VH-VL binders against q9h9l3. Designs and how they scored, part 87

Target 1, 176 residues: q9h9l3
Amino acid sequence: PRKMVAIDCEMVGTGPKGHVSSLARCSIVNYNGDVLYDEYILPPCHIVDYRTRWSGIRKQHMVNATPFKIARGQILKILTGKIVVGHAIHNDFKALQYFHPKSLTRDTSHIPPLNRKADCPENATMSLKHLTKKLLNRDIQVGKSGHSSVEDAQATMELYKLVEVEWEEHLARNPP

## First folded at step 3 (VH-VL)

Design p23 (framework fv_amlenetug)
Fold by ESMFold2-Fast, scan of step 3:
Structure p23 (fold): chain C 176 residues (1-176), chain A 122 residues (1-122), chain B 108 residues (1-108)
Amino acid sequence: as target 1 above (176 residues)
Amino acid sequence: EVQLLESGGGLVQTGGSLRLSCAASGFTFSDYAMTWVRQAPGKGLEWVSAISGSGDSTDYADSVKGRFTISRDNSQNTLYLQMNSLRAEDTAVYYCAKDWGRYSYGYPFDYWGQGTLVTVSS
Amino acid sequence: EIVLTQSPGTLSLSPGERATLSCRASQSVSSDYLAWYQQKPGQAPRLLIYGASSRATGIPDRFSGSGSGTDFTLTISRLEPEDFAVYYCQQYDSDPYTFGQGTKVEIK
């Protein structure tokens, strides 16, 4: 079968009043949780708001960051032709300015069986932190210094593996 | 090698206007934020204004806000500072400097021009 | 705004001696957001240290920076004739970006 990877991106605020989300870090892990990519990424525009409490990104991380166009090429090379797992993954794809085929996309924020296993309403959008605590008994995104995109990508892959068999069968019978 | 050459300084009456230019060479101008820093005779350094690599974001010291406008022409590799409503306290050597930051300002200034003197008198 | 106070105002030393220059901030500055510049008469400033302790390209190893929070130091281990100049610290942590008033290192 097709190779599977999990992705998590961190964004900073650019544009008017920092309201535009621009890619500033990307982590990609394989099926077993091994890191395939983890780089700070330099947006092609002025950073208005580092959003450090959430992103974990500070000015020092931009010093040797990979320019967006170069990083985007590297990332897309990894994602192309693979099943890509993420949480609220449309935000990551938007930041990458990339359209991944829906048939190869798995969004752990929109998998009803996963919510059911966590004793949550099947159609609710639950946070990665909540699902990870309920289903893996693990605390992620702890503290106020920002999130680890590697930790988030690894947790996302592990969550997907809990429902992989039944969800892949569902998608085979009900193609998106 | 990186070179920054300021021009446009001179004597101006209070309330007058002056436009400074900074010609840049030796690096990809549009990839870097730029800044103006001034130094009054016998005094220390004072940051004046910054502009992002694209020119879409600008910032100003409170002392010049509303009077000075920073801009750039990336096709000509030139930085500008339009100074209006000049006051005696604006008398200084004005340096253009390259921000270390790629695209974004707010980093140290790794290269400086030689400066251009602006004298404001009544 | 963060006010930077440098001390001493003037430091009179001979070639071969160690120079220690202080920069104190009115508020905490990330150690990664403090720089040091050297300026000789009639010349533009030159970046020496950034991120409180990292030497800029081409800067001799006799120059070193240290410190964190509100207290920062520039050390010149053995003064050479070309090191007699005015030195400025600068914070780039918060807007507006501010400089200290300068320390003049002069020949005794």
Scores: ipSAE 0.336, ipTM 0.772, lowest interface PAE 4.0, mean pLDDT 92

Design p24 (framework fv_amlenetug)
Fold by ESMFold2-Fast, scan of step 3:
Structure p24 (fold): chain C 176 residues (1-176), chain A 122 residues (1-122), chain B 108 residues (1-108)
Amino acid sequence: as target 1 above (176 residues)
Amino acid sequence: EVQLLESGGGLVQTGGSLRLSCAASGFTFSDYAMTWVRQAPGKGLEWVSAISGSGDSTDYADSVKGRFTISRDNSQNTLYLQMNSLRAEDTAVYYCAKDWGRYSYGYPFDYWGQGTLVTVSS
Amino acid sequence: EIVLTQSPGTLSLSPGERATLSCRASQSVSSDYLAWYQQKPGQAPRLLIYGASSRATGIPDRFSGSGSGTDFTLTISRLEPEDFAVYYCQQYDSSPWTFGQGTKVEIK
C-alpha cells in the first residue's frame, strides 16, 4: 500500500516583532508511530521569539541544529510521494516552504467524521490536544515546557487511524 | 584558524565620527552573528552592539542607541561600527567578537579580535 | 537589565591554591545562560565556560563552573602561573547582554 507518515513541526518567531513563523523542529513518524526524523532546525534569520511555552525550543537547542536548507531537503525526501498526515498541516507546509498535493494530504483538523466521534461540531477546527484527550484518552502538550513534536506526530497518526477506512473511501469517491 | 582583525581606531574630538572595521577569516562569516564589545581604560567589558548573520536584525546598548550603527558586508567578510556624536565616555578599546550563535545573536562570544583603541577628547 | 555583581573584587593567592569566584545576578538567569571569560593584561578576553558549567574547547579541566538562578561560581582547583588574570561573568539570557565588573586573581 501507499506509504503514510505523520508530521509535526515547531516554529519560532522571526522577522518584525517575531511575527513570522520559522521552522525550528520537525518530527516525522511512520504508520506504526516509529520515528523517521526528529531534528532541531536552524532558521536562516534572527530568532526574535523562541515561543518556548508552545514550541519547547530554547537557545541551547539551536547550537547544533541542522540548517534550514539542509533539513528541508531531508524532510522533503521523506514526504514526497507519501500520504502525509498532520494537524493544521498547512502551517507545517508553510514553514517548510513546500507544496504537498492535496490528494496525498490528510489534515486531522479538517476531517468531519473525526470531530463527530469526539462529539464536536463536524465543521469546527478542534485542537490536537482536545481530540487526543476525547478519542484516545491521553493528555498531550501538558505543562509549561513546550510541546513534544514527536508526541504530537504520534497522536496525529493514531487519530487518523480511527477514521482511516471511512475517510479514504470518501476521498476515493470525492477526489480533491 | 579563526581570526578577527579590527581597524579604524584613533583620536577623535567630541561630537566627531569614526568608522571601525573588523576583517574576519577562518570561518563562514555569513553564517554567524557578530558583536562589538568595548572596554574603557582600566574598566570592565561593556557590550555595544550585535548583528545577525544575514544582517536582518541588529541590537544596541542604550548608551549608544541613535549614535552607533552596526553593519556587515558578507561578500567581503567585514563587520563595521559607524560611531557618530562621539562622547568622552566612548573612549575604549573596541573588540570585534564572533557570537557562538549561528545566524542569531545572543550566545557567548567564542572568538575575539585584538581590539582597536578609540580615544575621544575635547 | 540584569546586573551581575562579582565578588571579591580582588583575590590574592599563591600558585597551587584554589580560587573561588562569585557572580550574583539581580534576577534569575534562565537555563543557565551564563558564561565566564578570562582576560590577561594586554589581551582580548577568552571564553572559558558557557551554560554555567560547560567548558569551552581547549580549556583545562582545573576550570569549573557551577550554580543556577542568581548565584554562580567559577572555581580554579589549583592555580597555575598562567591563571593570574581578570575573570568576567556574562549573562546571555536577555538583552542587553551584561558583564560583571570583574574579579582580579593576583599573586600574593
Scores: ipSAE 0.464, ipTM 0.810, lowest interface PAE 2.5, mean pLDDT 92

Design p25 (framework fv_amlenetug)
Fold by OpenDDE, second read of step 4:
Structure p25 (fold): chain C 176 residues (1-176), chain A 122 residues (1-122), chain B 108 residues (1-108)
Amino acid sequence: as target 1 above (176 residues)
Amino acid sequence: EVQLLESGGGLVQTGGSLRLSCAASGFTFSDYAMTWVRQAPGKGLEWVSAISGSGDSTDYADSVKGRFTISRDNSQNTLYLQMNSLRAEDTAVYYCAKDWGRYSYGYPFDYWGQGTLVTVSS
Amino acid sequence: EIVLTQSPGTLSLSPGERATLSCRASQSVSSDYLAWYQQKPGQAPRLLIYDASSRATGIPDRFSGSGSGTDFTLTISRLEPEDFAVYYCQQYDSSPYTFGQGTKVEIK
């Protein structure tokens, strides 16, 4: 079977009013939760809003941050050929300006069996925080310091592992 | 050793144009944002304009927006300030400053040039 | 914009004395992104302090910065002859990255 990784990205606001979401941190973990990649990333444009409350990103993190183009290359190298697990992963790929093959993508925000297991409506979009609490009895994204992309990536992988067998069988019968 | 050397200053009439240059050495020029700061005679410092290491992002003080253009040539390790529609209040020593942080501006300046004097007269 | 007001305008002291310079911001400076510069006559400014209290490379320990929010202070514990100059504070929290009007430290 293909190797599996989980990804989570933090974004900051760029553009005239900070409405453009730009990649500022990316974390990738393997199936066991080991960190394969965790870097602060410098957007090509000036950061207008660090969105620190949510992103956890501060100006000081950008002092030696990896330029976007370089980081993107590094990240793509890791993702290529792998099953990529994420939560609302479309946002991560958009920020990366990269889209992984759908057949190799797993989005924990769109897995009905996962929601069912959490006693949530199957067609609802639940937050990573909620699913993690319900299914893993773990609190993530606590406090005011913003998210930890490593923590979020690890939680995402753990959630997926709960339904991996069932979901992979489903996908085999119903290829995207 | 980091060195910044401004040039291009001089006397210009109101409404005229002038282009300043700053030659940089002693560091990887493209890795750092650069900034222009000016100082009117006998007055304090005023931030004028900044440009990212790549040149993809720029910012300006309101006092110079629409009149000044900051740019850089990383292949030549040179920073530029194109000044158009000059006014008497633009009279100042113009300093080239290296941003402390890498790539992006919005950090302190750890190195400064000696400045070049621009005098705008009617 | 964030307006920085320095006080006093002029500080007359003797070598060996303690100098205390104030910089007040019109609004809170996030993350204490406040710098201090020294400028001697006929010279370019020199960075002394960044992030309100961090000393720049090569700066003697007699220079120290403190403060947060809207009130910042530069302290020179024991003035040396070479410390008589004009000092500027600057915020780099948000554009425009404004300077204070400066404080002149002169020999009494």
Scores: ipSAE 0.024, ipTM 0.659, lowest interface PAE 4.0, mean pLDDT 94
Fold by ESMFold2-Fast, scan of step 3:
Structure p25 (fold): chain C 176 residues (1-176), chain A 122 residues (1-122), chain B 108 residues (1-108)
Amino acid sequence: as target 1 above (176 residues)
Amino acid sequence: EVQLLESGGGLVQTGGSLRLSCAASGFTFSDYAMTWVRQAPGKGLEWVSAISGSGDSTDYADSVKGRFTISRDNSQNTLYLQMNSLRAEDTAVYYCAKDWGRYSYGYPFDYWGQGTLVTVSS
Amino acid sequence: EIVLTQSPGTLSLSPGERATLSCRASQSVSSDYLAWYQQKPGQAPRLLIYDASSRATGIPDRFSGSGSGTDFTLTISRLEPEDFAVYYCQQYDSSPYTFGQGTKVEIK
């Protein structure tokens, strides 16, 4: 058995017209939902768009934020060799400029049994908010003032645990 | 200690050009956004331009957009303002200031240089 | 752009008196992204207050800032001789980053 963590990142807009997504917060929780890492992260570029409605990030969060290079090193040390659970996790890995082995990656937006439990089409990409409401009877990402990456990471781990046995057996028979 | 020293100001004719320099010391220059703020004789402060720590982003007041260019040389710890198509209303003391913001501009200006006077006459 | 209007234009006071300076924004300033600067004749401006109410490093506690939204105040509780200067408010919520026109605090 391998240790498992869940991750959720918040991104801000950098580059031309704020179209580039840069890491600005990362939360990592363990199997039981305990926080292992939660830091605001300072991109090395000018922030054009805080995307506050979704990210929850504001200028004041950047004042004492951990610089990207340092935060990336800390995060990768936690992720390396572990099973990493996330929702649409390719976006988080892209923001981290990191490749995590597919065999150790679990994306709750692409697990057919999870969609089936939620009475959704098996191959559809469902939002974390929708799956959490359907399967855990819990509202997350409430309001228009931004998401909590801690809350999202915790929900993501709980969702994965609902299908863990079935999905790990599937992956053992059908390696990615 | 943090020090900012402007140079390059002087008398220039309408339509002319000047390049201002700001020599920075006492902090990691490349880590901080920088700004130019000007003050016309007997008047208030007017923000002119900002540049991110790496120089990847710049911004300008509408009054100078298309005429002024902010740039920086992080290897020399120097900020520049290239001023083209100068007008009488550009006459001012030009201050170099350090943005509080690390890498990104849009925070208060925590340190200022002594300023350099630019006089535009016809 | 956000226009900042300072009032009064001039305050004539004596040392030991309280100075209250106002800054009004044409639209709401988010998260109190408002700063106050002091400028003495022939000198560069000096940051006094940021985030509407936080004192910058080295600034005496007689200086305080308050307010939110569109209405902001700088208070100098007991004027010292060195406090007679021009004071500017500045918003850093959105570009262009604008200053008020200034309030001159002068000796009566």
Scores: ipSAE 0.583, ipTM 0.846, lowest interface PAE 2.0, mean pLDDT 93

Design p26 (framework fv_amlenetug)
Fold by ESMFold2-Fast, scan of step 3:
Structure p26 (fold): chain C 176 residues (1-176), chain A 122 residues (1-122), chain B 108 residues (1-108)
Amino acid sequence: as target 1 above (176 residues)
Amino acid sequence: EVQLLESGGGLVQTGGSLRLSCAASGFTFSDYAMTWVRQAPGKGLEWVSAISGSGDSTDYADSVKGRFTISRDNSQNTLYLQMNSLRAEDTAVYYCAKDWGRYSYGYPFDYWGQGTLVTVSS
Amino acid sequence: EIVLTQSPGTLSLSPGERATLSCRASQSVSSDYLAWYQQKPGQAPRLLIYYASSRATGIPDRFSGSGSGTDFTLTISRLEPEDFAVYYCQQYDSSPYTFGQGTKVEIK
């Protein structure tokens, strides 16, 4: 299959006042949008704030969730050696406690041609919701029940495909 | 299999201090949050304090906050409750209990110890 | 703080009869974060039901839980001699984690 996947993670609040972001769900899709991984993940520390409005995570999702150490191993096996697409993806990698090579990383929040197609300033950081509505005419992250990381990963892959040829050529001329 | 054994209860004077211990066995102690629940003679159950699996988070009932400190030693599989500035109203059987969920407290208590009696008098 | 009120305070029944115990919350309990415990004299409490309706490991099927929001029920379909005890409901939706005052099921 294609050597490209898209990832989206949901985080819950841990640590003092829930200000630390800990991985609580991860979804990975392939180039065609098929789900390769989608698991609730159990942080190894107390969850202070489920951030349910954004994460969609509730206490019951943690009951049978995959422990962080095991989930991390599974996720890294999928990501290693592949081009990984995400939106503000540094947050996902930080939550995974993982470094992915910049040459294999594609961040749809920092792709100037994508912003240009959406009639946004090329160097601005635009939300996934805004870009998806403008370019794919699709509403994501609707309501107050939390985001779907599967939906977000699928949208992120579709957004990247709009500029893939142009952006890969740009990266060949201007390595990260 | 799962066993929780409390110790350290006894008679103590008002204003005194006492430290309770709970020895745990039969499960991976560091993976589970732990709690203390008390029961005054002839009365119902009252949650006292909780601690996360790693010990990074703690919580307390308002009635004991600032006087009691929950802690754990994961290398020794032991939970502690340090009780300071004791009052007559703290007289109760103190139960150590295991949280059913992993790492985080705030789930049902699936295993309980036998309890240890703390009597506070003048 | 969520206050849990149990009723009746005492149920006097004979073996073989059905026991129905109520637990009412002062405000809605989210996602059925409600548990039931059994306590016999001189013993620690024992977890019976969690998530309002799920039986804990080793609990006989004569025990069942139901309800949501503010109204919860524990049912013992056919009382056995060992079932005469005090029963407590407990919410684990928010700190402080509160218990009801208890319902005593005693021999008539």
Scores: ipSAE 0.377, ipTM 0.783, lowest interface PAE 3.3, mean pLDDT 92

Design p27 (framework fv_amlenetug)
Fold by ESMFold2-Fast, scan of step 3:
Structure p27 (fold): chain C 176 residues (1-176), chain A 122 residues (1-122), chain B 108 residues (1-108)
Amino acid sequence: as target 1 above (176 residues)
Amino acid sequence: EVQLLESGGGLVQTGGSLRLSCAASGFTFSDYAMTWVRQAPGKGLEWVSAISGSGDSTDYADSVKGRFTISRDNSQNTLYLQMNSLRAEDTAVYYCAKDWGRYSYGYPFDYWGQGTLVTVSS
Amino acid sequence: EIVLTQSPGTLSLSPGERATLSCRASQSVSSDYLAWYQQKPGQAPRLLIYGASDRATGIPDRFSGSGSGTDFTLTISRLEPEDFAVYYCQQYDSSPYTFGQGTKVEIK
C-alpha cells in the first residue's frame, strides 16, 4: 500500500518583468489533512513580483525563509515513493524542478469523474475554488491577502477522497 | 540559435571509462532539464539519463544505473555523462538533448546535438 | 516499462503520396505525453509532434498526429522528397521514457 500526500505551492515572479514562477512557499498534508511541511522558501533569484494577491507572500516572509536548495531536498524526501495529490500539480513540480512519476501523481484539475460530480464538462480545467465550493460547500481563497497553501492542500486532498475509489480503479485498469 | 555540441566519444575497451561532454548555447542553460539518448548501430533510440535544470535531480535507465553518472556545470553551460564499467552493448551514438520542459525533466526533447560515437570493444 | 510498437516497419511510397504510421503502447499513455521524431541518415532526431497532436515549432502542416490511449498515428498528408526518413514515437508519461523501434519511410 502506498502512502498519499497532498501538496500546494505558492510562486513569486522572478526574471524579466517577473515572468518566471519561482517557488516561495510549499505546504504538504497527509491523508487526514495534517500538516507535514509548511515553509516559506527563498528563491535563488531576485524577486521582481511577489504576486501577493494570489501567493500571500510578502517581503517579511523572505527574511527567515529556507533557501531553495535546502527546502527542495526536504520536500522531495517527503514526496518520494508516495502518491502525490495536487491541483494543476505540474506547476508545483516545475517550481520544484522535480519529476514525480505519473503513476503516483493525482491531479484534481484533470479527473473527469470529479468534474462530472460538479456538473462541469469532463475535459474542462476547473479551479480549486470552484470545485471545493461545488462539491464540499466550502469557500477557500477568500479575501485579498493571498491564498493559504495549507488550506489549498487540505481542500485538494478532500476533493480527491470524493473520487479516490473510482479513480484508483480506473488507473489500475488504465495505468498512466 | 539553440546549439548542442557533443564531444568525448571514441574507442574504449570493455570495462573501461569515458566521459562525454555537451556544450550548450543559445538558451538559458540552467532553466532547462537535459537528457542523454543513445542509438546503437542500425538500431532505434534508447533514453539513458536525465538531469533537472538545477542539477539536484537525476534519473537513469536501469541498464546504466550504477555505471553512468549525469552531471552539469551551469556556469559553463556544459552537460556531462561519466560512463564507467563499459560493456559491448553500450556501443552507440550518444545524443545530448534539451528537455522542452522548464526546470524539470520528463517532457519531449526539442533540440538535439549531432551525437558522438562510443565504440566499446573487447 | 511501457513498450511502444510501431507499424509498418517499412513504408515504401512515392513523393506526393500520403503516409500513415502507427504506434501502439503496451499500456495506456495519456495523449499529453506522446511525441513523434524524424531522423534522417547520419543526422540527429528532430521533434515533430508533442502531446500526440501538437506540431513543434517550424514543422510543416503536412505533418499531423492523432490518437489516444494505446493507439497513436502520425500522418504525412503529401510526402516531399525531404520526408523520406525514419520516424519514432516516444512516450514521456512515465520513467523510463521509451521509444518505438521506428518506421522507415523510403522511396518506392
Scores: ipSAE 0.000, ipTM 0.468, lowest interface PAE 15.8, mean pLDDT 87

Design p28 (framework fv_amlenetug)
Fold by ESMFold2-Fast, scan of step 3:
Structure p28 (fold): chain C 176 residues (1-176), chain A 122 residues (1-122), chain B 108 residues (1-108)
Amino acid sequence: as target 1 above (176 residues)
Amino acid sequence: EVQLLESGGGLVQTGGSLRLSCAASGFTFSDYAMTWVRQAPGKGLEWVSAISGSGDSTDYADSVKGRFTISRDNSQNTLYLQMNSLRAEDTAVYYCAKDWGRYSYGYPFDYWGQGTLVTVSS
Amino acid sequence: EIVLTQSPGTLSLSPGERATLSCRASQSVSSDYLAWYQQKPGQAPRLLIYGASYRATGIPDRFSGSGSGTDFTLTISRLEPEDFAVYYCQQYDSSPYTFGQGTKVEIK
C-alpha cells in the first residue's frame, strides 16, 4: 500500500501589515498518528503578527526555530512520493512554496462523503474543528492560546480514515 | 549601525506648541514601526505614541491623545511628534525609538536615540 | 491598563554579587510580551531581554530573564562595574504599553 502522512502548518503574518502568511510551524504524522516531524520554523522575513490566538506561535518559539530553507528540505523529503492528507491543504503547500501532485493529495475540507457523514452540504467547506467534533466526538482547537498543529494533523488523518476506502475507490474511477 | 537623532526640544510656555524630529539611519526606515517614549526628570519611562512602518496606523497614550500627533516621512527617514496644548506635566526627555516589529508596532524597542529635553513652564 | 510594580526600589550590592530584580503585573501578561531595559545616568535605555527570557543582541550571558503570568524576574549572575544602573520592565501585551517604575542597582 501507498505510504500516507498527514500535515498541518501554522503561519504567522509577515510583510506589510502582516498580510503575508509565512510558515512558522509544521507537524507531520504517519497513518497511525505517530509524529514524524514537528518543528518551529523561522521565516526569512521579520514576523509582524504572530497570530497567536490561531497559530499558537510566540516569540520564544523562534529562538531555536529551524530556518525556513532547512525546514523546507526536511519536510519535502518526508512528503515526496507519499499520499499527503491535510485540511485546506493548499494553504500549507503555499506556505511551503511547494507543489505536491494532485493524485497524491487528499484535502479533508473537500471530500463530499465526509460532509455527508457530518450532516453538512457536500460542497461546503467545513472547518476541521466542526468535522472532528461531529464525526470523532472530539474537541480540538480549544481555548484562545492557539492551535496544536500535531493535534490538527492527527485529527485530519483520523477523519480521512473514516472515508478512505470509499474515497480511494472514487479517485481510482475519477482520477484528478 | 542604527542611529536615531532627536531634535526640536526646548523651553515652551504652557498652552504652547513644539515639534520634535527624529532622523533615522542604518536601517530601512519604512520597514519598521517607530515610537516616542518620554521620561520626566528623575522619573521612569512612559510610552507616548507609536506609528506603523507605512504610517497608516497610529496609537497614543490617553494623557496625550487629542494634543499630540505622530507622523513620519519615509522619503526623508524622519519621524515627527507634533505637540500642542502643552502642560507642565509634559516636561520630559523625549526619546525616539525603533520598534523591533517589522511594519507593525507593539513590540520591544531595540534601538533608542539620545533624547531631547522639552521643558514646559508658566 | 496593566500596571507593573518593580521591587526592590533600590538594590545596593558589590561587584561580583548576584542581583535579582522582580516585576509584577496587575493582570496576566503573556511571557512572550515582557521586556527588560537598562538605563545609565544621562543615557538612553538599552534593550536587555525580550519575550521574558531571551537576550537581545550583544547582551552578556550574565543577564537572564524568567517568569510568566504576573511574576517576572531579571537576574544578573555576577555584577560587573558597568551593570550599576536603573532597570525597567515593560509589557507589550496590550496598549497602552507600560513600564515599571524602575529598580536602581547601586554600588554598596
Scores: ipSAE 0.000, ipTM 0.473, lowest interface PAE 16.6, mean pLDDT 87

Design p29 (framework fv_amlenetug)
Fold by ESMFold2-Fast, scan of step 3:
Parts: structure tokens; C-alpha cells; sequence
Structure p29 (fold): chain C 176 residues (1-176), chain A 122 residues (1-122), chain B 108 residues (1-108)
């Protein structure tokens, strides 16, 4: 069996009017929720909008942040060959400028059995906050400092574990 | 050692134009944001404009928006300030300064050039 | 725009004395994004303090910064002859990046 990790990234706004989402923090946890990687990441472009209410990123976090090119290399080394779990994970991969094989990708925002357990429409894209509250009875993404990517990655792994057996069997019968 | 050398200052008539240059050496120019700060004779410091390391982002003080354009040539390690529609209140020593932070402006200025005087007469 | 007001405008002291310079912001400066610069006649400014309290490289221990929010202080514990200059505070929290009007420290 392949190793499994969960990832969550925080993005800041760069480019014209801050419309481009650039990687500014990445957290990766293992199957048990232990942190394998958690770094603030310095975009190669000027940050126009920190999006602090959501990202939790402030100018102070950029002072000793790992440059994007170096951070990307470290992150991809961890992800390569592993099953990677995330929530709306296409946004994380886009920010990393990375393609992960679909057969090794698990997106908790697009797992029908998980939505079913939460009494939500099977094909709806439900927020991580909602699914975590409904299924794990835990509040995440609370407070004024923005989201914690460690907390989000841990919650994402725990949510996936609720449907892991069923979903892996489904994928084995219906390869992506 | 870090060196910043401004040039292009001089006497200009109200409504005229002038382009300032700043030659940078001693650091990887493209990795740092750059700034222009001015000082009227006998007065305090006023931030004028900033540009990111790549040149893709710029910012301006309201007093110069639409009249001044900051730009950079990373292949020549040179920063520019194009000043149009000059007014008497633009009379100042113009300093080129390096941002302390990498890539992004909005940090303190750790190195400054010697300045170049711009005098706008009516 | 954050307006920075420095006080006093002029401080007349003798070598060996302590100088205390104030900088007050019209609104809170986040995360202590406040810097202090020294400028001598005919010279460019020199960065002394950043982050309200951190000394820049090469700056002697007699210079210290303190404060948060709206009230900031630069202290020179024991004035040396070379310290007589104009001092400016600057906020870099938000654009436009504004400076105070300056405090002149002059020989009595």
C-alpha cells in the first residue's frame, strides 16, 4: 500500500489588483496527523493582498519565509509517489504549479459518500468547515487570524479516513 | 558593497519633464524592490514610488500619480523615474533606495544613494 | 494615510546625555512596522531601527527603539558627537509609506 499524506495551502493575492493566487504557506501531515512540512513561502511576485482574513498570512510571516522555488522542490519531494488528500485540492496544485496523478489524488470536496454521511447533496462542493463540524463535531477556521493550514490538513485527513475503505474500493473498481 | 548612484537631476521649467536614473551594484538587483524618496530643501522625507523586484507591481504617492512613472531594467541594474507635468512643489533631492525585503516593496529602506537635485522653476 | 508626528521638533543636548525622541501615529501601526532613520547634513538617510525595536546591521547598542500601536520612541542612551543629526520615523505598514517631519538633535 502506498503512503498517504494530506496537504493544505494558503494563498495570497499577487498580480493586477491581487487577482492571482500565489502560494504563501503549505502544511503537509501524515496519515496519523503528524506534521511533515509546515512553512511560510515567499512568492516570487509582490504581494498585493495578504487575504489575511482567510490565509492568516501577514507581512511578518514573509521575513524568514522559504523562497517559492526552494519550497516547491521540498514539497514535491514529499508528494511524489504518495496518495495526496486535500480539500478542493486543484487550487493547491495550481498554486504549486504542479500536476499530481489523478489516480493518487483524493479530494474531500468531491467524494459523494462523504457528503452522504454529512446529509449533504452527493455532488455538491461542501466547505471543509461544514464537513468537519457535521462529521467530526469540531469547529475549524475560527477566530480572527485566518485559517490554519495545519488544522485544515489534519481535518482533511480525518475526514478521508471516514470513507477510506469504501472510496478506495470504489476507485479500484472505477479507476480515474 | 551595495552602491546606488542617482543621475539625471537638474533645472526644469514648470510643466516640463525629466527622467532620473539610479545605477545599482553590489547586490542581485532583480531580487529586491526599489523605491524613490524625495526631500525638499530644508524639509523632511516623502516617499514617492515603489517597484517590485520583477517590475510587475508599482505604487505611487497620490501627489505624483498620473505624472510620474517608476520602471526598472534588470539587465542593466538600473532604476528609473520618469517625471512629467512637473510642478514647483516637486523641487527636491530625489533618493534611490533599496527595499530591505526581497521581491516585494513595503519594508524599510536599508541602502540609499547620494541623491540628485531636481529644481522646478516657474 | 497614516500621519506620523514627531516630538520634540528640536532637542538641544550635550555629548554624554540621553536623548528620547517620540513618534506618534494617527492610527495603529500593525505588527510594529515602524522604522527610524538618521540623516546628517548633506548625506542620505541611514536605517537605524526596524520593526520598532530591532537594530539594523552596524548600529551601536546605544540606539534602542520601543513602542507599539500609536506611540513609538527612539532612545540614544549616551550621545556621541556623531549622533547629532535629524531623526525620522517611518511606517511601512500601509501605502502610502509615510515619514514623520523629523526631530533635530543638536549640540547645546
Amino acid sequence: as target 1 above (176 residues)
Amino acid sequence: EVQLLESGGGLVQTGGSLRLSCAASGFTFSDYAMTWVRQAPGKGLEWVSAISGSGDSTDYADSVKGRFTISRDNSQNTLYLQMNSLRAEDTAVYYCAKDWGQYSYGYPFDYWGQGTLVTVSS
Amino acid sequence: EIVLTQSPGTLSLSPGERATLSCRASQSVSSDYLAWYQQKPGQAPRLLIYGASSRATGIPDRFSGSGSGTDFTLTISRLEPEDFAVYYCQQYDSSPYTFGQGTKVEIK
Scores: ipSAE 0.006, ipTM 0.570, lowest interface PAE 9.8, mean pLDDT 89

